VHH binders against q96fz2. Designs and how they scored, part 121

Target 1, 269 residues: q96fz2
Amino acid sequence: CGRTSCHLPRDVLTRACAYQDRRGQQRLPEWRDPDKYCPSYNKSPQSNSPVLLSRLHFEKDADSSERIIAPMRWGLVPSWFKESDPSKLQFNTTNCRSDTVMEKRSFKVPLGKGRRCVVLADGFYEWQRCQGTNQRQPYFIYFPQIKTEKSGSIGAADSPENWEKVWDNWRLLTMAGIFDCWEPPEGGDVLYSYTIITVDSCKGLSDIHHRMPAILDGEEAVSKWLDFGEVSTQEALKLIHPTENITFHAVSSVVNNSRNNTPECLAPV
Below, E stands for the ipSAE of ESMFold2; O stands for the ipSAE of OpenDDE; V2 stands for 0.75 times the mean of E and O plus 0.25 times the DockQ between their complexes.

## First folded at step 8 (VHH)

Design B13 (framework vhh_8pnl_2)
Fold by ESMFold2-Fast, scan of step 8:
Order: sequence, then C-alpha cells, then structure tokens
Structure B13 (fold): chain B 269 residues (1-269), chain A 120 residues (1-120)
Amino acid sequence: as target 1 above (269 residues)
Amino acid sequence: QGQLVESGGGLVQPGGSLRLSCADAGFTFSDYDMAWYRQAPGKERELVARIYSGGTTNYADFVKGRFTISRDNAKSTLYLQMNSLKPEDTAMYYCAKPYRYSGSTPLDYWGQGTRVTVSA
C-alpha cells in the first residue's frame, strides 16, 4: 500500500470517527496538531495522514480506551535514527510485513512500547500489471458502502460531483499501523511517523495485487488494536490478517501523478 | 445562520468587471473544495466554477477565459473575478461548499447569494 485517498475535511473526518470508550460513553477523538492535516485524493509516502491512537500515549494517567486523532508522517522514522534528515533513511518503511514485524528492530521496538495506531483513509490505490504491456491499471479499493438510489437526469459535468455526494455517509478504511517518535539530533519538534502493516492479499484482490494492508474491520478490532494499556502485543497481532470485506473499481490514470488532487482520481471509469 | 456570506454583486454594463467574495465563518476553510453557482430568474442553479482544496480549478464552458476563481485560505475567503460580463451573466451568484463536505443540512452548503445585473 503506497497511495491513499483521505480527502474529508477535518470536521467531517472527526464525526466519521465517533466511538465509545471503555465506560460506554460516546466520544469524538480529540485532535493533536490539527493544522498539519492536509486532505487529499492522492496521498503518497512522506506526506502526513491522520491516524487514531490511544490518549494514554500523550497523557500519563489517561484512559487507554480514549482516542486522539493526529496527522503523522507516512514512512516510519525509528527513534534510534541518528542522521539529521529522515529522508536519508537507508530502507523503505512505508509498509511493514506482518510476518517479519517481530524480527525487524525498526518495528519491534515501537510495537513493544504499545505504539499501535489506526491509519485512516477513504480507501487506497493499487496498480494491476497488464499482460503484454508495461502499463498498469489503477484501482481504488475501499470498504463496501451503503448506496442510496436517486432518480433524475445526470449531465456529464455533474456526474463526478454526484459521486462525491456518497461521502457524507462514507465508512472510512481503518488500517493497522505502527508509529514511532523521533527526536531530531539537531533539536526541533519530535517527529511522529507511521508504517502500514501489510498481509497477503485476500482472494477478492489477488488479481489486482499480491499484498494488501492489514484492515481492522469493525469497532471491536479497532478498539483492541489501539488499547495498548489493556491489550498485549501478542493479543493485538491476532487481529492482523487478510479480509474479504473489501470492494474496488478501476480509476483513470489521473491518479498516477501524485500532484493530481481532484475527485477524478477515485471516480469510476 | 448562514456559514457563507457573499458580497461584491451589483449593476454593471456589458464588457465590465466585478469581483465577488465569499467569507466562510464556519468550518476549516482550507480543507474544503469550494464552488460558485449562479441562478437566473426561472432557471435552475448551475455550476460556474470550482476550486479544489489543493488549488486546481474547473470552469463551465460559458465562462472559460472570462472568469477566474481563487481562494485565500488565510482569510477564509473565496473569490470570483468576472471580466467581459455579458447580459446573460445576470443572475444571483451563490458560494457553495459541495454537499459532501459541509453542514448538517443542504441549507448549510449555500450562502444567501449576491445579485449581479449586466444591463444598459
């Protein structure tokens, strides 16, 4: 997983993340650094994306079931990284394989500290290899959504905007992530960065790509992954597996250029 | 309780110019795609121009080359620069946040409008 859409405005995104804490109280996640959130239809590694994480990471005596939402850099920078420029990291930390997560120091150490997060997206993009050509077909992949029926004539200029109307009730994709905190050796603000855990692709996606993000399907899975105060690393890792509860459609090559940031990136073709 | 307030409309002669403004007091302006629509008496409301949160713009064919949409995120303000105005541009002009992005009701997505009259 190397490209996502996360275009909802901050207030809409926040409402989409409504949840219940351990006490059964209905809550919205509290923002940290909300000014760093940049909505986009076309998010690439090194950009910031919103993640959910336990409030206990920021407040010593907080209830570990309460949630913070924060923008984090996509591409985990390990806490032990000694160079002054994170872009100089020798290896790619955009994704973390589920089968080797406990073998790689970059992921094992933050995981041992309970640094689990849920990466939020409208959905993600994958490029299918096409036989007999070097061209690839992009697909937008997301949770199944509830669709509404409307009658009426739809003009060509209005059709892409009508697709956008689905977003009011959109179920966000919730991907399992690991984050770390890096303190620049030269000083400055601590950098929060994350990686998306990947698993073998499910049967439904196998013709598009051989890997998929580890998707946390439903609030029970999301709550257990985030709650590092009550759920051990061993128990949390049991939530990491492929899911068949996913859908997709082909999109145009507009998405190929990460500078393109319009609804056309995810509109069906 | 409108979140969007349009201004800058008025009476202008054919060939003249006007600059419309839309101030957003509600949500985080920089996060939203924004649009200008217009509605002539007895006609349906139609899209004039759209500007995405990243700055990309789209225009209706009937205004291309004459109108320019822009935004100032620091001021939470949307603009429409209208040049070479024609009598057929006469309409109420509405600032809009696309339905999916704002408010709890359709009324929260539209301003009250500003009237543009091109005549005489």
Scores: ipSAE 0.000, ipTM 0.296, lowest interface PAE 12.7, mean pLDDT 83

Design B14 (framework vhh_8pnl_2)
Fold by ESMFold2-Fast, scan of step 8:
Structure B14 (fold): chain B 269 residues (1-269), chain A 120 residues (1-120)
Amino acid sequence: as target 1 above (269 residues)
Amino acid sequence: QGQLVESGGGLVQPGGSLRLSCADAGFTFSDYDMAWYRQAPGKERELVARIYSGGRTNYADFVKGRFTISRDNAKSTLYLQMNSLKPEDTAMYYCAKPYRYSGSTPLDYWGQGTRVTVSA
């Protein structure tokens, strides 16, 4: 997973993340650095994307079931990295394989600190290799959406009213992530960065790509992954597996260039 | 900044009436169920009344017969007519536009609220 869409305006995204804490109280996640959130139909590694994480990471004695939403850099920079420029990291930390996560120091250490997050997206893109050619077919992959007579479909939204019908009740893709905190050696703001855990693709996606992000399907899985105060690393890792509850459609080559940031990136062809 | 804007709250004597309004600046108002919630100081937010997109209504037991929820789809506005107000109705009143996911907890979008005080 190396390309996502996360285009919802901040207020719509926040409402889409409404949740229930351990006491049963309905809540919206509280923002950190909301001005760093940049909506886009075409998010690549090194850009910032919104993640959910436990409030307990920021407040001593906070209820670990309460959630913060924060933009983080895609591409985990380990806390022990000694260079002044994160782009000089010699390892690709965009994704983290589930089968070796406990063997790699870059991921094992933040996991031991409870630094689990849920990466938010409208969906993600994968490129299917076409035999006998260098051309690849891009697909937009996302949760099945609640279908009502009023909701409309993604391809039918050609006016503001119709676009609101598609996105007002859009179920965001919730991917299991690991984050870390890096303090620049020369001083400055702490950098929060994340990686997406990947698993073998499910049967439904096997013809498109051999790997997929570890998707947390439903609020129980999301809550357990985030709640590092009550859920151990060993228990949380049981949530990391392929899921069949996924939908996709082919999209145009417009998405290939990460500079293109328009609705055409995810529109069906 | 909020898509829902409540108004119409104020100070009223016991037995009085108020009409609350909630303007939805967004689109698709007619396609969504709408609700009024309230929160008194030191208490949890509670459902007061709900109106479904098809016009069906549902009320909390203690407001039945006293409050009436209604909507004007052409104006994208939700209303709560409150009659025979009691001191225990004193609260901040919020309108909500629910967002729901398959298999997930119901999600509600909240406005900033409008304050209702019932006292002598």
Scores: ipSAE 0.000, ipTM 0.090, lowest interface PAE 22.0, mean pLDDT 82

Design B15 (framework vhh_8pnl_2; at its last look DockQ between E and O 0.40; V2 from the best seeds 0.00; counts 0 for: pae E 5.0 > 2, unsure alone 60.3 < 65, grease 27.2 > 24.2, SAP .674 > .668)
Fold by OpenDDE, look of step 9:
Structure B15 (fold): chain B 269 residues (1-269), chain A 120 residues (1-120)
Amino acid sequence: as target 1 above (269 residues)
Amino acid sequence: QGQLVESGGGLVQPGGSLRLSCADAGFTFSDYDMAWYRQAPGKERELVARIYSGGYTNYADFVKGRFTISRDNAKSTLYLQMNSLKPEDTAMYYCAKPYRYSGSTPLDYWGQGTRVTVSA
């Protein structure tokens, strides 16, 4: 996964992330560093995206079922990194493979500290290689959306006209991530950064791409992944697997340029 | 969500100029795409211009470089500078927070409108 969409306004995003704590109380996540959020239809590595994480990461004795929403840098910067510039990392931390998560120190260490997060997106992009050509067809991949009274059905064959009716209650994609905290050697603000855990693609996506983000489907999965106070690493990792509960449609080549930030990026062609 | 309030409409001669404003009393103005629509008597509402949260702008074909949409995020205000106005531009002009696409914009994301009349 190298490209996502996250363009909802902060207030809409907050509401979309409504949840129940362990006591059954309805809550909204509190923002940390909301000014770092920039909505975009075309999010690339090194940009900031909103993630959910347990309040216990910030507050001693907090209820670990409570959630915080915070923009973090895409591309995990390990806490042990000693260079002054995160861009000097010699290895790619945009994604973490589920099968090697416990083998790589950069991911194992923060995971062992309970630094689990849920990366929020409208969806993610993947490119299908066309046989016999150097051309790649981009696809937008997301949760199936429920038709509301005000919204049309979203399907792979939906016309652009139908697409215009869809966005009253968009279900956000929730991807499993690991984050770390990096303190610059020269001082300054702590950098929060994340990696997206990837798995083998489900059957439905296998023709598009062989890998997909680990998607946490449903409130229970999201809650368990976030609640590092009550849920062990071993139990949490059981949540990491492919899901068939995904839909997709072809999009234009507009998304190929990371500078393009318009609805055309995710609109069906 | 905050109420959108349009202003700046009025009577102007052909070839004249107007600047419309739309004030958003809501929060997180900078996160929203904004747009101007217009509705002439007996006609359907149509998009005039759109400015995305990222600053990208789109204009209807009839604008032909005459209008400029802009925003001031610090003031939570949307603008439409209209130059070289024509009688055909006579309409009620509405500010909106289009919910991704104009066809699905909730009613609470529309202003009450400001009237523009272009007449000799």
Scores: ipSAE 0.541, ipTM 0.794, lowest interface PAE 0.7, mean pLDDT 90
Fold by ESMFold2-Fast, scan of step 8:
Structure B15 (fold): chain B 269 residues (1-269), chain A 120 residues (1-120)
Amino acid sequence: as target 1 above (269 residues)
Amino acid sequence: QGQLVESGGGLVQPGGSLRLSCADAGFTFSDYDMAWYRQAPGKERELVARIYSGGYTNYADFVKGRFTISRDNAKSTLYLQMNSLKPEDTAMYYCAKPYRYSGSTPLDYWGQGTRVTVSA
């Protein structure tokens, strides 16, 4: 997973993340650094993306089932990194393989501290290698959505009367992530950064790509992954597996250039 | 009174210029793709220009080279700089968020408009 869409306006994104705490109270996640959220149809590594994490990470006595939403840098910078510039990191931490997560120091250490997060996206992109061509076919991959209209298309968003039908009640993709906190050696703001855990692709995606993000399908899985105060590392890792509850459609090559940030990036061809 | 408030319209001679502004009372302006539409008397509303949250712009063919859309996220304001105005540009100009949500009303995603008249 190396490219996502997360374009919802902050207020819409917040409502899409409505949840229930341990006591059964309906809540919205509380924002940290909301001004760093940059919606985009075409998000690449090193950009910020919104993640959910437990409030207990920020307040010692907080209920671990309460959620914070915060923008974090995509590409985990380990807490022990000694250079002043995170871009100097010599290894790629965009993704973390599920099979080696407990063997890699960069991931094992923050995981042991309970630094689990849920990475939010409209969906993600993958490029299918086509036999006999040099071109790859991009696909937009996302949770099945509840349909109100048969012919409702993403392109219809440019028609005022059809805007609501495209994104109203969109079910955000919820991917399992690990984050870490890095303090610049000479002082300055703490950098929060994350990696997306990856697994073998499911049968439905095997023709597109051999790997997929670890998707947390439903509120029970999301709650257990986030709640590091009640759910151990070993128990949480049981949530990390391929899922078949996913859909996709082919998109145009407009998405190939990460600088393109328009609805055309995820519109069906 | 709605969330989007347009200003800057007026009467100008052909070849003249106007700068339209649209102030968003919301706190999430920088997150939204924004657009300018117009509606001439007796005609349907049509897209003039859009600017995406990432800064990319797109224009209708009939205004390319004459109009420039821009935004100031710190001021939560959208602009349309209109140059080389023609009588055919005479219309009510509307600021829009090309996104609506369940329970929203037209006032949440449409401004009330600002009138532009191009006449000798």
Scores: ipSAE 0.032, ipTM 0.495, lowest interface PAE 6.6, mean pLDDT 85
Fold by ESMFold2, look of step 9:
Structure B15 (fold): chain B 269 residues (1-269), chain A 120 residues (1-120)
Amino acid sequence: as target 1 above (269 residues)
Amino acid sequence: QGQLVESGGGLVQPGGSLRLSCADAGFTFSDYDMAWYRQAPGKERELVARIYSGGYTNYADFVKGRFTISRDNAKSTLYLQMNSLKPEDTAMYYCAKPYRYSGSTPLDYWGQGTRVTVSA
C-alpha cells in the first residue's frame, strides 16, 4: 500500500469523521496543524495525510476516547533516528507487516507507547502485476458505499449534477497505523510520522495484490484501536486482520505519476 | 463553509467580455474543487467550467476556448473570464462547491447567481 486518495476539503473531511465518545455524545475530531492538510487524489509516501489519534497523546488526563485529527508524514521516522534529514532513513517505513510488528524496533517501540493512529483516505491504489509482462494495472480500492440516489457511483463524476453526488456521505477508508515523534537534532518542530499496518490480502483482492492495509471496519474497531488508555497493545492487535468488506475498480495509468492530482486518477476505466 | 456570492454580471453586446467573480468567506477555499454553472430561463442548469484544488481545469464543449476559469486562493475567490460573448450565453451564472454531506444545504454548495445578458 503506497498510494492513496484523500481529496475532500478539510471541513467536509472533518464531518465525515463524526463519531461518538464513550459517553455517547456526537463529536467531530479536533484538528492539530490544519494548515498542513493538502488534499489530493494521489498521495504518496513522504507527503502529509490526515490521521486520527487519541486526545490523550496531547493532554494529560484527557478522555482517551476523544479524537484528534492531524496531518502526519507518511513513512514513519523512528524517534531514535540520528540523521538530520528524514529522507536519509534507509529502511522503507511506508508499511509495517503485521506478522513482524513486535520484532521491528521502528514499530515495536512506538506501539508500546500506545502510538496507534487511524489513517484516513478516500481509498487506496494497488497495481496488479500481469503474468509475462512488466505492465501493471492500477485499481482504486475502497469501502462499499451506500447510495441514496442512482447517480452516486464514481463513474457518474463526468456528469455536471452527478459530479457532486459521487462523494455524498462518502465512507472514508480507515486503516490501522502506528506513528512516532522525532525530534530533529538541530532543533525545530517535532515530526509526527506514520506507517500503515499490512496483512495478507483477502480472497477478493488476492488477484490484484498479495498484501492489503489492515482495515478497521466500523466504529467499534476504530475506537478500540485509538483508545490506548483503555485498550492494551495485546487487545488492539486482535483488530488487525484482512476484511472482505471492500470493493474496487480498474483505473487508467494517469495515477502512475504521483504529480497527477485529478479525479481521473480514480475514475473507472 | 460560508455562503458563495457571485458578482460581475450585466448587460453586454455580442462579442463583448465580462469577468464573473465568486467570493467564498470560508478559510478552507483552497481545498475545494469549484465550478461555474449556468441556467437560461426554462432550461436546466448546465456545467460551464471546473477548476480542481490542484489547478487542473476543464470546460464544457460549448465554451470553445472563449471562457477561462481561474481562482485566487489568497482572496478566496473563483473567476470566470468570459470573452466573445454570444446571445446564447444569456443566463444566470452560479458558482458551486461539488460536495454534499449530511446536514448540508443548497447554500453550502450553490451561490445565489449573477445575471448575464447578451443582446443581439
Scores: ipSAE 0.197, ipTM 0.639, lowest interface PAE 5.0, mean pLDDT 87
ESMFold2 (binder alone), look of step 9: mean pLDDT 76; pTM 0.769

Design B16 (framework vhh_8pnl_2)
Fold by ESMFold2-Fast, scan of step 8:
Structure B16 (fold): chain B 269 residues (1-269), chain A 120 residues (1-120)
Amino acid sequence: as target 1 above (269 residues)
Amino acid sequence: QGQLVESGGGLVQPGGSLRLSCADAGFTFSDYDMAWYRQAPGKERELVARIYSSGSTNYADFVKGRFTISRDNAKSTLYLQMNSLKPEDTAMYYCAKPYRYSGSTPLDYWGQGTRVTVSA
């Protein structure tokens, strides 16, 4: 997973993240650095994306079931990184393989500190190899969406006008992430950055790509992944596996260029 | 929400020392990056030193080797030890604490400041 869409206006995104804390209280996540949120249909590594994380990361006596939403840099910069420029990190940390997450220092250290987050997106993109052509076919991959009154199900057969209506009730894709905090040696703000955990693709996606992000399907999985105050690393890692509860459709090659940021990037072809 | 109170400023001779304190009456002091800024008359506020929640520190070039920033999380207090003071260090010194969780706009908490005068 190397490309996502997260285009919702901040207020719509916030409402889409409505949740219930441990006491059963209905809540919206509280924003940190909301001005850094930049909606886009075509987000690449090194850009900022919104993530959910436990309030306990910022407030030592907080209820660990309460959630903060914050933009973080895609591409984890380990806390131990000694150089002054994060772009000089020698290896790509946009994704973290589930099978080696406990073996690699860049990931096991923040995971041991409870630095689990949920990466939010409208969905993600993957490029399928096609026989008979040297071109790859891009697909937009997302949770199945609930049919709203008179709007119909989202699919390749729907008109562009129908796609505009679905965003108010869109079920965001919730991907398991690990984040870290890097303190610049030259001074400046602490950099929060994340990686997306990846797993083997499910049967439904195997013809598109051999890997997929670890998707947390439903509020119980999301709550347990975030709640590092009550859920151990060992228990949280049991949530990391492929899911079949996804859908997809082919999209235009417009999405190939990360500078293109229009609804055409995710519209069915 | 949090209230910052600076103290320890005063009049001192060149080459002298002062220790500034900043008490945070709010909760969560240990989770915030804290900083000292200063403002001389007619000038803009400038960063003097920063201490991250981890304890790591960073200093402006003009105070390196002379000033030391530290924190006591148990007492919710930030310190600035100022040695080898120069007339150019004369300023109002401010404690700053960024607001980490809030509604729409993140804010920094500022104290009222403590005055440091370095003169013969």
Scores: ipSAE 0.000, ipTM 0.180, lowest interface PAE 15.3, mean pLDDT 83

Design B17 (framework vhh_8pnl_2)
Fold by ESMFold2-Fast, scan of step 8:
Structure B17 (fold): chain B 269 residues (1-269), chain A 120 residues (1-120)
Amino acid sequence: as target 1 above (269 residues)
Amino acid sequence: QGQLVESGGGLVQPGGSLRLSCADAGFTFDDYDMAWYRQAPGKERELVARIYSGGSTNYADFVKGRFTISRDNAKSTLYLQMNSLKPEDTAMYYCAKPYRYSGSTPLDYWGQGTRVTVSA
């Protein structure tokens, strides 16, 4: 997973993340650095994306089930990185393979500190190889949406008005991530950055791409992944596996250029 | 919730030496950056020395050349070798293990401290 859409306005995104804490109290996640959130239909590595993480990461005595939402850089910069410019990192940390996460220092160290996060997106993009040609067909991949059962198929060609209305109650894709905190050696603000854990594709996606993000399907899985105060690393890793509860539709080549940031990027072709 | 336990403090004359130890009961010692802080009576707690998980070190200017921080990952133990001690080094010394961040400030696991007194 190397491209996502996360275009909802901040207030709509916040309400889409409504949750219950351990005591059963309804809450909205509290923002950190809300002005750094940049909605986009076409998010690439090194850009900022919103993630959920436990409030306990920021407040010593906080209830670990309470959630913060914060923009973080996509592409994990390890806390031990010695150079002044994060873009000089020699290895790609956009994704973290689930099968080697405990072998790589860049990922096992923050994971050992409980630095688990949930990466938020409208959905993600993948490019299907077309046999007999070098061209690739992009697809937008996302959770099935309950609202679309009343308005017909979300990808139906003759439903442009219905397509726009689905954003009002869109179910955000929730991907398992690991984050770290890096202090610039010459001073400056701490950089928060994340990686998305990847697994083998499910049966439904195997014809599009051989890998997929580790998707946390439902509030129980999201809560357990975030709650590093109550859920050990070993228990949390049991949540990391392929999921079949996803859908997709083909999109135009407009999405190929990461500088394009319009609804056309995810509109059905 | 592993506990950090400091030891090695005591009374020493100016110019003397002490070696502080910090034992970490946790099983992930070698994955963490470790630090020594100190707090003199009536003063704020201040960083003395830090050793990163990769082995590099950082020292406060007032201890450079006199103190050496080191770690033994096999024993899950952090050390601070203190040479040429001065009366102004008198303080409670704390072992710290970075845990998380609050904004830009690390929130650390702390030990209970070990007292160092430098006097005639």
Scores: ipSAE 0.000, ipTM 0.127, lowest interface PAE 17.8, mean pLDDT 82

Design B18 (framework vhh_8pnl_2)
Fold by ESMFold2-Fast, scan of step 8:
Structure B18 (fold): chain B 269 residues (1-269), chain A 120 residues (1-120)
Amino acid sequence: as target 1 above (269 residues)
Amino acid sequence: QGQLVESGGGLVQPGGSLRLSCADAGFSFSDYDMAWYRQAPGKERELVARIYSGGSTNYADFVKGRFTISRDNAKSTLYLQMNSLKPEDTAMYYCAKPYRYSGSTPLDYWGQGTRVTVSA
């Protein structure tokens, strides 16, 4: 997974993340660095994306079931990285393979510290290889959306102007992530950065791409992944597997250039 | 359900002021973000102002400097102070409170609305 859409305005995104804590109290996640959130239809690695993480990461003795929402850099910079410029990191940490996560120092260390997060997106993009050509067909991939009576998903298509209403009740894609905290050697703000865990593609996506993000389908999976105070690394990793509860549609090549940031990027063709 | 009751709307001249109130009969008011939305005739509902449970506020560009959102947690009441009202502010004003979680999609509780008319 190397391209996502996360275009919702901050207020809409915050409401889309309403949850219940361990006591059953209804809550919205508390923001950290909300000014760093940049909505986009076409987010690439090294940009910031919103993630959910446990409040216990920031406050000693906080209830580990309470959630923070924070923009983090996509592309994990390990806490042990010694150079001054994170862009100098020689290996790609955009994704983390589920099968080697406990073997790679960059991922094993933050996992040992409970640094699990849920990466939020409208959906993600993948490019299907077309036989006999250098061209690839892009697809937008997302959770099946709740249908109110006579409402259409964007893939089911009403008139194009009805797509604005789809976003008011959009079910955000919730991907399992690992984050780390890096302190610049010269001083300055701590950099929070994340990677998306990947698994083998499900049957429904196998013709598009051979890998998919590890999707946490539903609040029970999301809460267990985030709750590092009560759920061990070993137990949390049991949540990491392919899911079939996913849908997609073909999109225009407009999405190919990460500088294009318009609704046309995810519109069905 | 039916927990939010808006009041304070009315007819006012351009340049006038109104204070809207939203009483929440439910529990846990202090734990929730609260918002004011409006819907003008023939238009969709749009966010006017939001106040977070911690007290920080957020405003639509078209009301910045003129409207102030506030809350009284002891009274479980949300307010919108509207100054320098313009004919363009004519709308039904709605109080919104986050609904219980459903999947990854939260739903807001809505009140019945209070009508604001700005006319000469």
Scores: ipSAE 0.000, ipTM 0.111, lowest interface PAE 19.3, mean pLDDT 82

Design B19 (framework vhh_8pnl_2)
Fold by ESMFold2-Fast, scan of step 8:
Structure B19 (fold): chain B 269 residues (1-269), chain A 120 residues (1-120)
Amino acid sequence: as target 1 above (269 residues)
Amino acid sequence: QGQLVESGGGLVQPGGSLRLSCADAGFTFSDWDMAWYRQAPGKERELVARIYSGGSTNYADFVKGRFTISRDNAKSTLYLQMNSLKPEDTAMYYCAKPYRYSGSTPLDYWGQGTRVTVSA
């Protein structure tokens, strides 16, 4: 997973993240650096994306089931990185393979510190290899959406005209991530950056691409992944597996250029 | 290492005002969420107000409408403007950088506190 859509306005995104803490209290996540959130239909690595993480990361006595929402840089910069420019990191940390997460220092260390996050998106894009040609067919991949009378009783993958109706009740894709905190050697602001854990594709996606993000399907999985105060690393890693609860539709080649940021990027063709 | 130094506490009569300051000698002030806590005699330390690195604020119900938290990133200083003070506000007030979870939480992430007494 190297391209996502996360275009909802901040208020709509915040409401889409409504949750219950461990005591059953209904909550909205509290924002850090809300002004850094930049909605886009076409998010690439090195840009900021919103993630959920436990409030206990920021407050000693916080209930670990309470959530913060914060923009973080896509592309994990390890805490031990010594150069002043994160873009000079020699290896790609956009994704973290589930099978080697405990073997790679860049991921093992923050995971051991409980630095688990949930990466939010409308959905993600993948490019299907077409036989006998160098061209690839892009697809937008997302959770099945609940149809409503207000949205014209439509499911996902309907015409672009109907997509405007579904965003108010859109179920965000929730992907398992690991983040780290990097302090610039010369001082300045701490950089928060994340990677998306990847797994083998499910049967439903195998014809599109051989890998997929580790999707946390439902609030129980999301809460257990985030709750590093009560859920051990070993238990949390049991949540990392492929899911079949996913849908998709083909989209225009407009999405190929990461600088294109329009609704056409995710509209069905 | 964060060296937090609070100032501005004192003795005031009910209805009075005080402005607390917290100077951070550390180099990461602008990235941190900052908070004011207080501890009344015989009570546990409780959150009064929080300001996120992005500028959003949150207040305990018992101070909402009376206290205002603010920050000056250029001066690495956190403030708490306290108006309409009540005897119930009497406490030691502490500046804090909310801790990232770690097995060890350094004491230098908390200031030494500044005393506020509200009495006639």
Scores: ipSAE 0.000, ipTM 0.088, lowest interface PAE 23.5, mean pLDDT 82

